# Ledger of designs, part 2: VHH binders against Bile salt hydrolase/transferase (cbh)

Target 1, 323 residues: Bile salt hydrolase/transferase (cbh), of Lactiplantibacillus plantarum (q06115)
Amino acid sequence: CTAITYQSYNNYFGRNFDYEISYNEMVTITPRKYPLVFRKVENLDHHYAIIGITADVESYPLYYDAMNEKGLCIAGLNFAGYADYKKYDADKVNITPFELIPWLLGQFSSVREVKKNIQKLNLVNINFSEQLPLSPLHWLVADKQESIVIESVKEGLKIYDNPVGVLTNNPNFDYQLFNLNNYRALSNSTPQNSFSEKVDLDSYSRGMGGLGLPGDLSSMSRFVRAAFTKLNSLSMQTESGSVSQFFHILGSVEQQKGLCEVTDGKYEYTIYSSCCDMDKGVYYYRTYDNSQINSVSLNHEHLDTTELISYPLRSEAQYYAVN

## First folded at step 4 (VHH)

Design c04 (from d04 with L103Y Y104E; framework vhh_7d4b_2)
Fold by ESMFold2-Fast, scan of step 4:
Structure c04 (fold): chain B 323 residues (1-323), chain A 120 residues (1-120)
Amino acid sequence: as target 1 above (323 residues)
Amino acid sequence: QVQLVESGGGVVQPGRSLRLSCAASGFTFSDYAMGWYRQAPGKQRELVASISWSGGSTNYADSVKGRFTISRDNSKNTMYLQMNSLKPEDTAVYYCAADTSPYEYESDYWGQGTQVTVSS
């Protein structure tokens, strides 16, 4: 999985969801008066409206990633072998990993507010159900101004400022930031001959400033590639140009079926790619088999209601017949 | 300028039906969700029914489920509320409302209201 922020015409947040199995994902809107029930903390009977992609689960918005009506965004990404969820602690705010997205988005409007209110957060090891065990996750939380990473590891809860606005999978976020230093010399410009003045080495092609970018699908490589692509991206200052560029950035780290084996015969691939427009409250997505960009808008629904609104993802190939 | 005009209210006996209409102008009607609210004297205004921009999704207050049907005709810039099996407790001024701001998710515009009175 790779999640990014991007500023252009508006402020954008989104991700590639890379996994070996699809769970009939849908875009779900949780309206302001839908009761959000929590295992160990007070329920939210009135809260910010939320839009994001959910798993197909009965009457509960099990979000993979989402945005609220204030433009606060969060995505959960796989953190297998590194996530360490804790036991209940009476002195802390105990939230299960599957509750984190609705708990944060239902009540906070900015990353600044989140940072002030999660110092006593405890991510507790309570399964959703016997059939749905906890996913090992870490989270990218972003607004228009800044982003942070939340990780629960054996040493405790870690909250990192994220100046890059990128998150992938393993290992811990501080290792990802450190590794990025190895690529400091990469550039979107034609490189000068820094090898030696004694040998006249030529710039024989455009794009040579990017030589050394890792091309593989490992988490650390995708972090570097997404960071380089995002930070050097240019887009027209239009809605369509910015959304298009956002998906091109995610495309640079897309996982194709066959290239990343998880277990014998199972391969990880980009099931969907998403783009949240934080300013307009629009959720854009495309799926592996359907390259068409689809959108769901918060302002197309009445949000002072009590029932979930869900739209199954359009995943079947859609071809525009020109003749 | 945005304008919402309700019609179809009146005085009816319990068990009868009324159909309310809301004609919209001054914005791109087909791009926005719409809703019907009602307010009885001395009571808070409440949402009765809502409909998505396309008409593909609808929501109803528990008190009217199975009796009221909301619909819209985007070609006519009009929203409707079909009210069947009317009860005295349905007596209220009915307002149509539009969400017209992409940055504000509360209803921004209200009609003048149309009175519905259900009396024996």
Scores: ipSAE 0.000, ipTM 0.421, lowest interface PAE 11.9, mean pLDDT 89

Design q01 (from p10 with Y103F; framework vhh_7pa5_2)
Fold by ESMFold2-Fast, scan of step 4:
Structure q01 (fold): chain B 323 residues (1-323), chain A 124 residues (1-124)
Amino acid sequence: as target 1 above (323 residues)
Amino acid sequence: QVQLVESGGGMVQPGGSLRLSCAASGFTFSSYAMSWVRRAPGKGPEWVSTISGSGGSTSYADSVKGRFTISRDNAKNTLYLQMNSLKPEDTALYYCAKSPGYFGSGSYLPFDYWGQGTQVTVSS
């Protein structure tokens, strides 16, 4: 998985969800009066409306990633072998990993507000049920101004400022940022011969400024590639041009079936790619088999209601026949 | 073709110990969390323990904490459950179960593959 922020015509947030199995994901809207129940903290019977992708679970919005009506965004990404959830602590704000997205998005409007209110956060090791143990995640939280990363590791809860607006998977975020330093010489321009004056080396191709950019599908490589692509990205100052460019940035780190074998006959691949327009409250997505960009608008629904609204992802291939 | 074959069950007196094994094949064992699930006669499945693919993280049902230890040998594609201080309430058919992976939301889905089970009977 890779998640990014991007500013152009509007402010955007989105991710590639990379896995070997689809769980019939849905775009789900949690209206303002849907009762959000929490295990160890006060319920939210009135809160900000939320839109994002959930698993197909009727009784609870199990979000993978989402945005609220104020433009605050959050995505959970796989952190296998590194996540360490804690025991209940009566002196802290105890939130289970699967509650983090609705808890943050239901009550906060900005990253600044999140940072102020999560100082006593404890990601507690309480399963959804005995049959549904916790999955290991870390989170990218973003608004129009800034982004942060939340990680629960053996040393405790870590909250990092994220100056690049990118998150992938393993290892810890601070190692990802440090590794990015190894690529400081990369450029979107043609390099000069700085190897040695004793050897005349030529610029034989366009794009040589990017030589050394990792092309593989590992987490650290995708972090570097997404950061380079995002930070050098150019887009028209239009809605269509900006959304298109956002998906092109995610495309630079998409996982194609066949390149990352998990089990015999099963391969990790980008199941869906998403783009949240923070300013308009629109959730855009595409799936592996359907390259068409689909959208769900928060403001096209009655938000002062008590029931979840869900739209299954449109994953069947569609071709526009020109003749 | 995923295959999970449990072994090591048997009859034991209260306070005794047993070690269960599960031989896995047909998938990249180290990439998946593995669990033990049990079924007592006339009851639904009860989750017992889970171990991450790397073996770095484990979790246990409250009823078995401190008595059972889950472990794995990724070189041998084998999952283990060391059961100590066994009680009559531990009597059940024990299944090795493969997780379908993570749920993206902070919760794993129910198991996508189970073995045939191995019987554990704790009686005086």
Scores: ipSAE 0.013, ipTM 0.283, lowest interface PAE 8.1, mean pLDDT 88

Design q02 (from p10 with Y103W; framework vhh_7pa5_2)
Fold by ESMFold2-Fast, scan of step 4:
Structure q02 (fold): chain B 323 residues (1-323), chain A 124 residues (1-124)
Amino acid sequence: as target 1 above (323 residues)
Amino acid sequence: QVQLVESGGGMVQPGGSLRLSCAASGFTFSSYAMSWVRRAPGKGPEWVSTISGSGGSTSYADSVKGRFTISRDNAKNTLYLQMNSLKPEDTALYYCAKSPGYWGSGSYLPFDYWGQGTQVTVSS
């Protein structure tokens, strides 16, 4: 998985969801009066409306990623072997990992507000149900001004300022940022020959400033590639141009079927890519087999209701016949 | 090829103890949460316990809390289940299961792989 922020015509947030199996994901809207129930903290019977992609579960919005009506965004990404959830602690704010997205988005409007309120956060080791154990996750939280990373590791809860607005999978965010230093010489311009004065090397192709950019699907390589692509990206200052460019940035770190074997005969691939327009309250997505960008607008729904609103992802190929 | 091989099952009297083992191969063991799942005669699978990849977090079904302890040895690629104060209702085939590393709810249990199982019989 790769998640990014991007500033252009509007402020955008989104991710590639990389997994080996699709489980009928849906775009779900949690209206303001839907009762959000929590295991160890007070329920939210009135809260900000939330839109994002959920697992197909009838009685609870199990968000993979989402934004609220104030433009605060969050995505959970796989953190296998590194996530360490804790025991209940009476002196802390105990939230299960699957509750983090609705708990944050239901009540906070900005990253500044989140940072103020999560210093006593404890991600507790409580399963969703007997059949559904916890997923090992870390999170990218973003608004129009800044982003942070939340990780629960053996040493405790870590909250990182994220100056690049990118998150992938393993290892810890600290290592991701440090590794990015190895690529400081990369450029969107043609490089000068700095190899040695003793050898006259040519600039034989366009794009040579990016030589050394890792092309593989590993987490650290996707972090570097997404950061470079995002930070050097240009888009028309139009809504459609910005959304298109956002998906092109995610495309640079898309996982193609066949290149990342997880187990015998099973391969990770980008099941969906998402783009949240923080300013308009629109959730855009596309799926691996359907290249059309689909949208769900928060403001097209009656938000003062008590029931979840869900739209199954349009994942079957759609072609526009020109003749 | 992913393989999970359970062992340590057997017959035991109520109140007795057993230690189950699961030898894992074909994947990076320390990168995945591991679980124990059981299937009693004539019933569907029931989740028993999960341990994180690092071993730092554990969780248990209410029916086994305080009696069972899950652990792992990442150097040996081995998962364990220490079962104490066994009851007749604990009689089942016990499976070692590998987590896919993310949420998946298309089936009853969100596991990529299950082993062959090891029989635990608790009888009077």
Scores: ipSAE 0.000, ipTM 0.222, lowest interface PAE 13.5, mean pLDDT 87

Design q03 (from p10 with G104A; framework vhh_7pa5_2)
Fold by ESMFold2-Fast, scan of step 4:
Structure q03 (fold): chain B 323 residues (1-323), chain A 124 residues (1-124)
Amino acid sequence: as target 1 above (323 residues)
Amino acid sequence: QVQLVESGGGMVQPGGSLRLSCAASGFTFSSYAMSWVRRAPGKGPEWVSTISGSGGSTSYADSVKGRFTISRDNAKNTLYLQMNSLKPEDTALYYCAKSPGYYASGSYLPFDYWGQGTQVTVSS
């Protein structure tokens, strides 16, 4: 999985969801009066409206990623072998990993507000249900101004400022940032001959400034590639041009079926790609088998209601026949 | 092909101990978190314990905390569950399960693979 922020016509946030099995994902809107129940903290029976992709689970908005009506965004990404969830601590704010998205998005409007209110956060080891144990996750939280990464590791809760607005999977975020230093010389421009003045080396092709950019599907490589692509991207200052460019950035780190074997005969692939328009409250997505961009608008729904609104993802191949 | 083969189950009296083993093959064992899941007759699966790929992190269901210990030997591709102070309520078929691994949102997803299970019966 890869999650990014991007600023163009509007402010955008989204991710590639990489897995080998689809679980009937849907775009779900949690209206302002839907009762959000929490295991160890006070319930929210009045809160910001939330839109994002959820698993098909009865009567609960189990979000993979989402944004609220204020433009605050969050995505959970796999952190297997690194996540360390804690025991209940009476002196802390105890939130289960699966509750983090609705708890943050239901009550906060900005990353600044999140940072002020998570100083005593404790991610506790309480399962969603007996049959659904906790995912080992870390999170990218973003608004129009900044982004942070939340990781619960053996050493404790770590909150990182994220200057590049990218998150992938393993290892810890600080290692990911440090690894970017290895690519400091990469450029979107034609390189000078810095090898030696004694050898006249040619610039034989456009794009040579990117030589050494990692092309594989490992987490660290996707982090570098997404960061380079995002930070050097150009888009038309239009809604359609910006959304298009956002999906092209995610496309640079898309996992194709066959290239990342999980087990015999099973391969990770990008099941869906998402793009949240923080300013318009629009959730865009496309799926592996259907390249059409689909949208769900938060403000096209009546938000002062008590029931979840869900739309199954349009995943069947569609071709627009022009003749 | 992924295979998980459990062993070590049996009949014990309340207060007794058993050590379950799971022999794993067909994948890079050390790269995946492993879990124990149990199913009592007439009930759905209940998660018991999980251990990270490196063995550095463990978690337990409240019903077994302090009594069960999960461990792994990555050199032998083997997962273990040491069960102490067994209670009649621990009677179940115990499954070794491979966690989803490197996925964004595994809490919504069942385990990738389950073994055949090993029966644990606690009775006087």
Scores: ipSAE 0.000, ipTM 0.187, lowest interface PAE 13.2, mean pLDDT 87

Design q04 (from p10 with Y102F Y103F; framework vhh_7pa5_2)
Fold by ESMFold2-Fast, scan of step 4:
Structure q04 (fold): chain B 323 residues (1-323), chain A 124 residues (1-124)
Amino acid sequence: as target 1 above (323 residues)
Amino acid sequence: QVQLVESGGGMVQPGGSLRLSCAASGFTFSSYAMSWVRRAPGKGPEWVSTISGSGGSTSYADSVKGRFTISRDNAKNTLYLQMNSLKPEDTALYYCAKSPGFFGSGSYLPFDYWGQGTQVTVSS
């Protein structure tokens, strides 16, 4: 998986969801009066409206990623082998991993507010049921000004400032940031010959400033590539140009079927890509088999209601025939 | 070691029925949700159905709702998929998968184990 922030015409947040199986994902809106129930903290009967992608679960909005009506965004990404959820602690704010997205987005309006209120956060190892254990995740939380990463690891809860606005999978975020230093010489410009005065080496192609950028689908490589692409991206200062560019940035780290084997004959691929317009309250997405960009707008719904609003993802291929 | 062995596939005409079975061993079967996943020729894996460890909850892909029924026999450590009103589009290799928790865990549910698969072909 790869999640990014991007500033252009508006402020954007989104991700590639990379997995080998689709679970009937849907865009779900949780209205302000839908009762959000939590295992160990006070329920939220009135809260900010939330829009994002959920699993197909009847009684609870299990968000993969989402934003609220204030433009606060969060995405959960796989952190297998590194996530370490804790036991209940009476002196902490105990939230299960599957509750984190609705708990944060229901009550906070900015990353600043999140940082102030999660100092006692404890991600507890409480399964949805005996048969349904927790997914190992870490999270990218973003608003228009900044982003942070939340990781529960062996050493405890880690909250990182994220100046790059990118998150992938393993390993710990601090290692991802440190590894980025190895690429400090990469450029979107034609390089100078810095090899040696004794040899006159040519710049034989456009794009040579990016030589050494990792092209594989590993988590660390996707982090570097997404960071380089995002930070050097240019887009028209229009809605369509900015949304288009956002999906092109995600495209640079898209997982194609066949290149990442999970088990014999089965491959991880980008099931969907998403883009949240933090300013407009619009959730855009596309799926692997359907390149058409689809949108769902918060402000096109009655948000002072008690029932979830869900739209199944449009995944069937669509082509515009010009003749 | 965890083992999942699928059976019951074969060739069938459109409108026909097949019942797939998956024999599980090496883990406490009743403690885990189980899923069926299929891979059509030239396509990636597509989730078909999941059943909770107790059998009290089931979920289906929209393409198979009303036609397929997932069930389990915890006394026999066996998972089933009853496929009715089969369509040519159901042609695929069907896999039994041990799921860590489709319903309650969210999006990052790597199947702990995958079976060998059983081929279902609907008409040629």
Scores: ipSAE 0.005, ipTM 0.212, lowest interface PAE 10.2, mean pLDDT 87

Design q07 (from p10 with T28K Y103F; framework vhh_7pa5_2)
Fold by ESMFold2-Fast, scan of step 4:
Structure q07 (fold): chain B 323 residues (1-323), chain A 124 residues (1-124)
Amino acid sequence: as target 1 above (323 residues)
Amino acid sequence: QVQLVESGGGMVQPGGSLRLSCAASGFKFSSYAMSWVRRAPGKGPEWVSTISGSGGSTSYADSVKGRFTISRDNAKNTLYLQMNSLKPEDTALYYCAKSPGYFGSGSYLPFDYWGQGTQVTVSS
């Protein structure tokens, strides 16, 4: 998985969801009066409206990523082998990993507010049911000004300021940031011959400033490539141009079926890509088999209601016939 | 809209075999992973097996590996579980579940049950 922020016409947040099996994903809106129930903390009977992609689970909005009506965004990304959820602690705010997205988005309007209120956060190892394991995740939380990463690891809860606005999978975020230093010489410009004045080496191709960008699908490589692509991206200052560029950035780290074997016969691939417009409250997505961009607008629904609104993802191929 | 109807359960002696079926409707069957989950009397649900949408990959709980085989017929929208060498501890109500899966190292998101289940009883 890869999640990014991007500023252009508006402020955008989104991700590639990379996995070997589809979960029948849906775009789900949680209205302001839908009761959000939590295992160890006070329920939220009135809260910000939330829009995002959920798993198809009865009677619970199990978000993979989402945005609230204030433009606060969060995505959970796989952190397999690194996530370490804790035991209940009476002196802390105990939230299960599957509750984190609705708990944060239901009550906070900015990353600044989130940072003030998660100092006692404890991500507890409480399963949705006793027989079903928790997903090992870490999270990117973003608004229009800044982003942070939340990781629960063996050493405890880690909250990182994220100056690049990118998150992938494992290892720990601080290692990802440090690894970017290896690429500080990369550029979107034609490089000068710094090899030696005694040998005249030519720039024989456009794009040579990017030589050394990792092209593989590993988490650390996707972090570097997404960061470089995002930070050097140019887009028209229009809605369509910005959303298009956002999906092109995600496309640079898309996982193609067949290239990443997880276990014998199982291959990881980008099941969907998403783009949240923080300013307009619009959720855009495309799926592996349907490259057409689809949208769901928060403002097209009556938000002072008590019932979840869900739209199955349009995953079947769509082609515009010109004749 | 989504419906899952299990069948094929019954009473069988230890060492016997049964084949369970699950008829699915209301969604594009071939696009989703399917699982079998069982619930023994007085116990919580236990995941048994999962098969990918294409049928190209399968996984099993340690307690049933080598004895059970999951399969699917996408043309008939039907999921199967072939159970061999049945043991008394396999006695349970068996459900088929839509869109269960694994996320990373074998962890998976909670899934729903849409069927009534089919009872399997293994006794002498």
Scores: ipSAE 0.000, ipTM 0.200, lowest interface PAE 11.9, mean pLDDT 86

Design q08 (from p10 with S99R L109T; framework vhh_7pa5_2)
Fold by ESMFold2-Fast, scan of step 4:
Structure q08 (fold): chain B 323 residues (1-323), chain A 124 residues (1-124)
Amino acid sequence: as target 1 above (323 residues)
Amino acid sequence: QVQLVESGGGMVQPGGSLRLSCAASGFTFSSYAMSWVRRAPGKGPEWVSTISGSGGSTSYADSVKGRFTISRDNAKNTLYLQMNSLKPEDTALYYCAKRPGYYGSGSYTPFDYWGQGTQVTVSS
């Protein structure tokens, strides 16, 4: 998985969801009066409206990633082998990993407010059901001004400021930031011959400033590639141009079927890519087999209601026949 | 109320074939990945196969790959397992199981709901 922020015509947040199996994901809107139930903290019977992708919409809004009506965004990304969830602690705010998205988005309007209120956060090892273990996750939380990363590791809860606005998978976020320094010399312009004044080396092609950018699908490589692509991206200052560029940035770190084996016979691929327009309250997505961009808008729904609103993802290939 | 009802089991000789079915009700069938899990006498449960909600992705345990085929009919809320070239070691109670989605998507992940099972016996 890769998640990014991007500022252009509006402020955008979104991710590639990379996995080996699709669970027929849905875009789900949780209205303001839908009762959000939590295992160890007070329920929220009135809260901000939330829009995002869920897997289990008929009984509970289990979000992979989402945005609220204030433009606060959060995505959970796989952190296998590194996530360490804790036991219940009566002196802390105990939230299960699957509750984190609705708990944060239901009550907070900005990253600043999140940082103030998660000082005593404890991500507890309580399963959704007796049969169901927790996914090992870490999270990117973003608003129009800043982003942070939340990781629960062996040493405790870690909250990082994220000046790059990118998150991938393993390892810990601080290692990802440190590794980015190795690519400091990369540029979107033609490099000068810095090899040696004693050898006259040619600039034989456009794009040579990017030589050394990692092209593989590993987490650390995707972090570097997404950061470079995002930070050097240019887009038309229009809604359509900005959304299109956002998906092109995610495309630079898309996982193609066949290139990342998980276990014998199973391969990760980018099941969907999402883009939240923080300013308009619009959730855009596309899927691996259907390249058409689809949208769901908070503004097109009655948000002072008590029932979940869900739209299955349009995942079958669609072609526009010109003749 | 989630309900899963398996059928199609029986006795066959080695090399034979059987097709298992699972009728699902009480949830939006097309929204959930479905699995087949088996339990041999005196053994713990062994995952056999999974199919995504849309039917676009399938996976199989190494022990059955190339011999078993999982499929689904979302219009009929029915999951299938076509079992070919059956071996004595395939003898087990076969369960239809619902996967909860994201929080149950990894290897060795437990299942949300199980059916009652259907017996498959492979012997001469």
Scores: ipSAE 0.000, ipTM 0.152, lowest interface PAE 17.7, mean pLDDT 87

Design q09 (from p10 with Y102W Y103F; framework vhh_7pa5_2)
Fold by ESMFold2-Fast, scan of step 4:
Order: sequence, then structure tokens, then C-alpha cells
Structure q09 (fold): chain B 323 residues (1-323), chain A 124 residues (1-124)
Amino acid sequence: as target 1 above (323 residues)
Amino acid sequence: QVQLVESGGGMVQPGGSLRLSCAASGFTFSSYAMSWVRRAPGKGPEWVSTISGSGGSTSYADSVKGRFTISRDNAKNTLYLQMNSLKPEDTALYYCAKSPGWFGSGSYLPFDYWGQGTQVTVSS
């Protein structure tokens, strides 16, 4: 998985969801009066409306990623082998990993507010049910001003400022940031011969400033590539141009079927890509087999209601026949 | 109909060893990756190890790496877990599972099929 922020016509947040099978994902809206129940903290009977992609679980919004009506966004990404969830601690705010998205998005409007209210956060090792165990995750939380990363690791809860606005999978975020230093010489410009004045080396192709950019699908390589692509991206200052460019950035780190074996006969691939328009409250997505961008808008629904609203993802291929 | 039957559990002292077996039927065993998953008392399921269909690739949870070895015999449709240097923390019900992928990915959904489980207790 890769998650990014991007500023253009509006402020955008989204991710590639990389996994080996699809579980009938849906775009789900949690209206303001849907009762959000938590295991160890007070329930929220009135809260901000939330839109995002959920697993198909009856009467509970199990979000993979989401945005609230204030433009606060969060995505959970696989952190297998690194996530360390803790025991209940009476002196802390105990939230299960699967509750983090609705707990944050239901009550906070900005990253600044999140940072002030998670100083005593404790991610507790409590399952949703016997059949739904905890996923080992870390999270990218973003608004239009800034982003942070939340990781529960062996050493404790870590909250990182994220100046790059990118998160992938393993290892710890601080290692990802440090690794970017290895690529500081990469450029979107044609380089001069800095090899040695004793040898006349030519620039024979456009794009030579990017030589050394990692092209593989490993987490650390996707972090570098997404960061480089995002930070050097240009887009038309229109809604369509910005959304299009956002998906092109995610496309640079798309996982193609066949290139990342996770178990015999199973290959990780980008099941869906998402883009949240923080300013308009619109959730855009596309799937591996359907490159058409689909949208679901918060402002097309009556949000002062008590029931979840869900739309299955449109995954069948769509082609326009020109002749 | 897919069936997975675990065996080989029991009581053992710290530092001891046990070998778990899982007999699989109802699917083409060699075409699927297989995993071991455990559930400790009062805790959720924890992924332990996965082996590819051919047996050429293996993965382990950090808590068991270097102590446990997963293997398979495709001619016998059997999955194994050799457990060495057992610790009290390894006490759990161990399940054989047909894996579509990593248990710990962001989907929140379990494996396709689970066995009945076999109890491993490590105490003095």
C-alpha cells in the first residue's frame, strides 16, 4: 500500500490498496447520527459524517481509509511484523486499531486537533470478533495543512510529523525518511557531468536526472518513488486536471499482478486507488480492472440520519467504443 | 469440501520441542500457500508462519523466527510446524489455515479455511 497527500486545485488525499484478494469493498458514508460504539471509550452518538472504503461487514463501518466532512483524512496501511499493540492501560485513552479511523474522524477537524488529543493514545490488542482479528497497521493522518504518521511499535506509540506526505508499509517511518537522503541528488533536470572532469560523459536521453530511482515494488522503494513523483508533479489548476494527476502519481507505484508474490499462486496488486477531495467532500476511486474514475459525494446525501449508506465498488471494465 | 485436521499438540516444558501436523483434503494442496495461526488464552489470533505451495518460500512472525520451521509434504497433503526452544509465551491453540495471502494485511478478514486446532501448552 501507498498513501499520499497532494495540493493542486484543491487538497487531495488517497491511496493504493495493495492486497492479493478483494473482499467486496464498498464506499461507505457514516452519517452524523449513526451511533459509533467503542470498546473502551465513550460512544459517539453525534459526530462528523465520514466517507471512505470499508470491508463488507454488516452494520459496522470497518474503514480501510476515510475522510470526514471537515476534510480530515486517515488511511491504515499494512505494517506486518512491526506493529505492536499494547495491553489496556487505565491511565491512557484505549482505542482498538480498527476503531482508530472512526474515533479520530468522528470528533476531530484537523491534524492540529488530532495531535493535541492523541498524546495519551494507546492502541490496544482487542479483536473485533473471534473471526476478525486485528490487522497490523500504521496510519497516515492528513488535512490540507499537514500530515502525521501514527505507529504502535515495540518501543511504544510513535507520532511523526510527515513533511513528505507519503506513507507505505514496512519499516518504521523514521527509517523511510532517513532512506530518502540516499536520493538527494535525483532531479527532474538533465544533470551535468559531475563524474570526473577527466572523462567526457554525455547526457544521451531525457530523464537522466532520475537515474537511480528505485523501480521495484518493495515498500521502501515505493516510498522513494512516490515522494519523488508527488513532489515534482505538475497539474492543471482544474478539478479534472488535479484528480487525473493524483491518480497518475498513484500509478507510479501501482502493483501489477505477477510482480509481487506473497504466497504460492497469490500476487499482491493494487485492488483500488482512491482520491479524497478534502475541500469538496468527494471520494474518487478506480479499480484494477476498471480504469474509469468513479465518485461518491458527501453533499449528495442527507447526513443527519442514523443508517450507513454503502455503494459497492464498480470493478467491471468499461470501454467506450469509438466506432 | 475443504478439511484441515491438526495434530501433535501437547504439554511441554520450557526449552522443549513439538512437531505439529495438518492433514489437508478437498483441494489441490500443492497449488495453495498454507499457514499456521495461533490463539493464545485471552488474545486474538496471531499469524505464525506461511509456506508457498511448492515449499520454496517461507515466512515467519518475528516472535518465532529462528525457533520454528514450517514445511510441507505435497505427496501426503500434509503441513508441518517444527517448534523448538518453546517458551511459555508460545502457549496457544494452533490452527492450520489455507491462506489467500498475509493474515496481517489491511483487509480485516480471516483466512479462507481454518482447521479444528491443536493445543500447545508450555509450562513447568
Scores: ipSAE 0.000, ipTM 0.165, lowest interface PAE 13.3, mean pLDDT 87

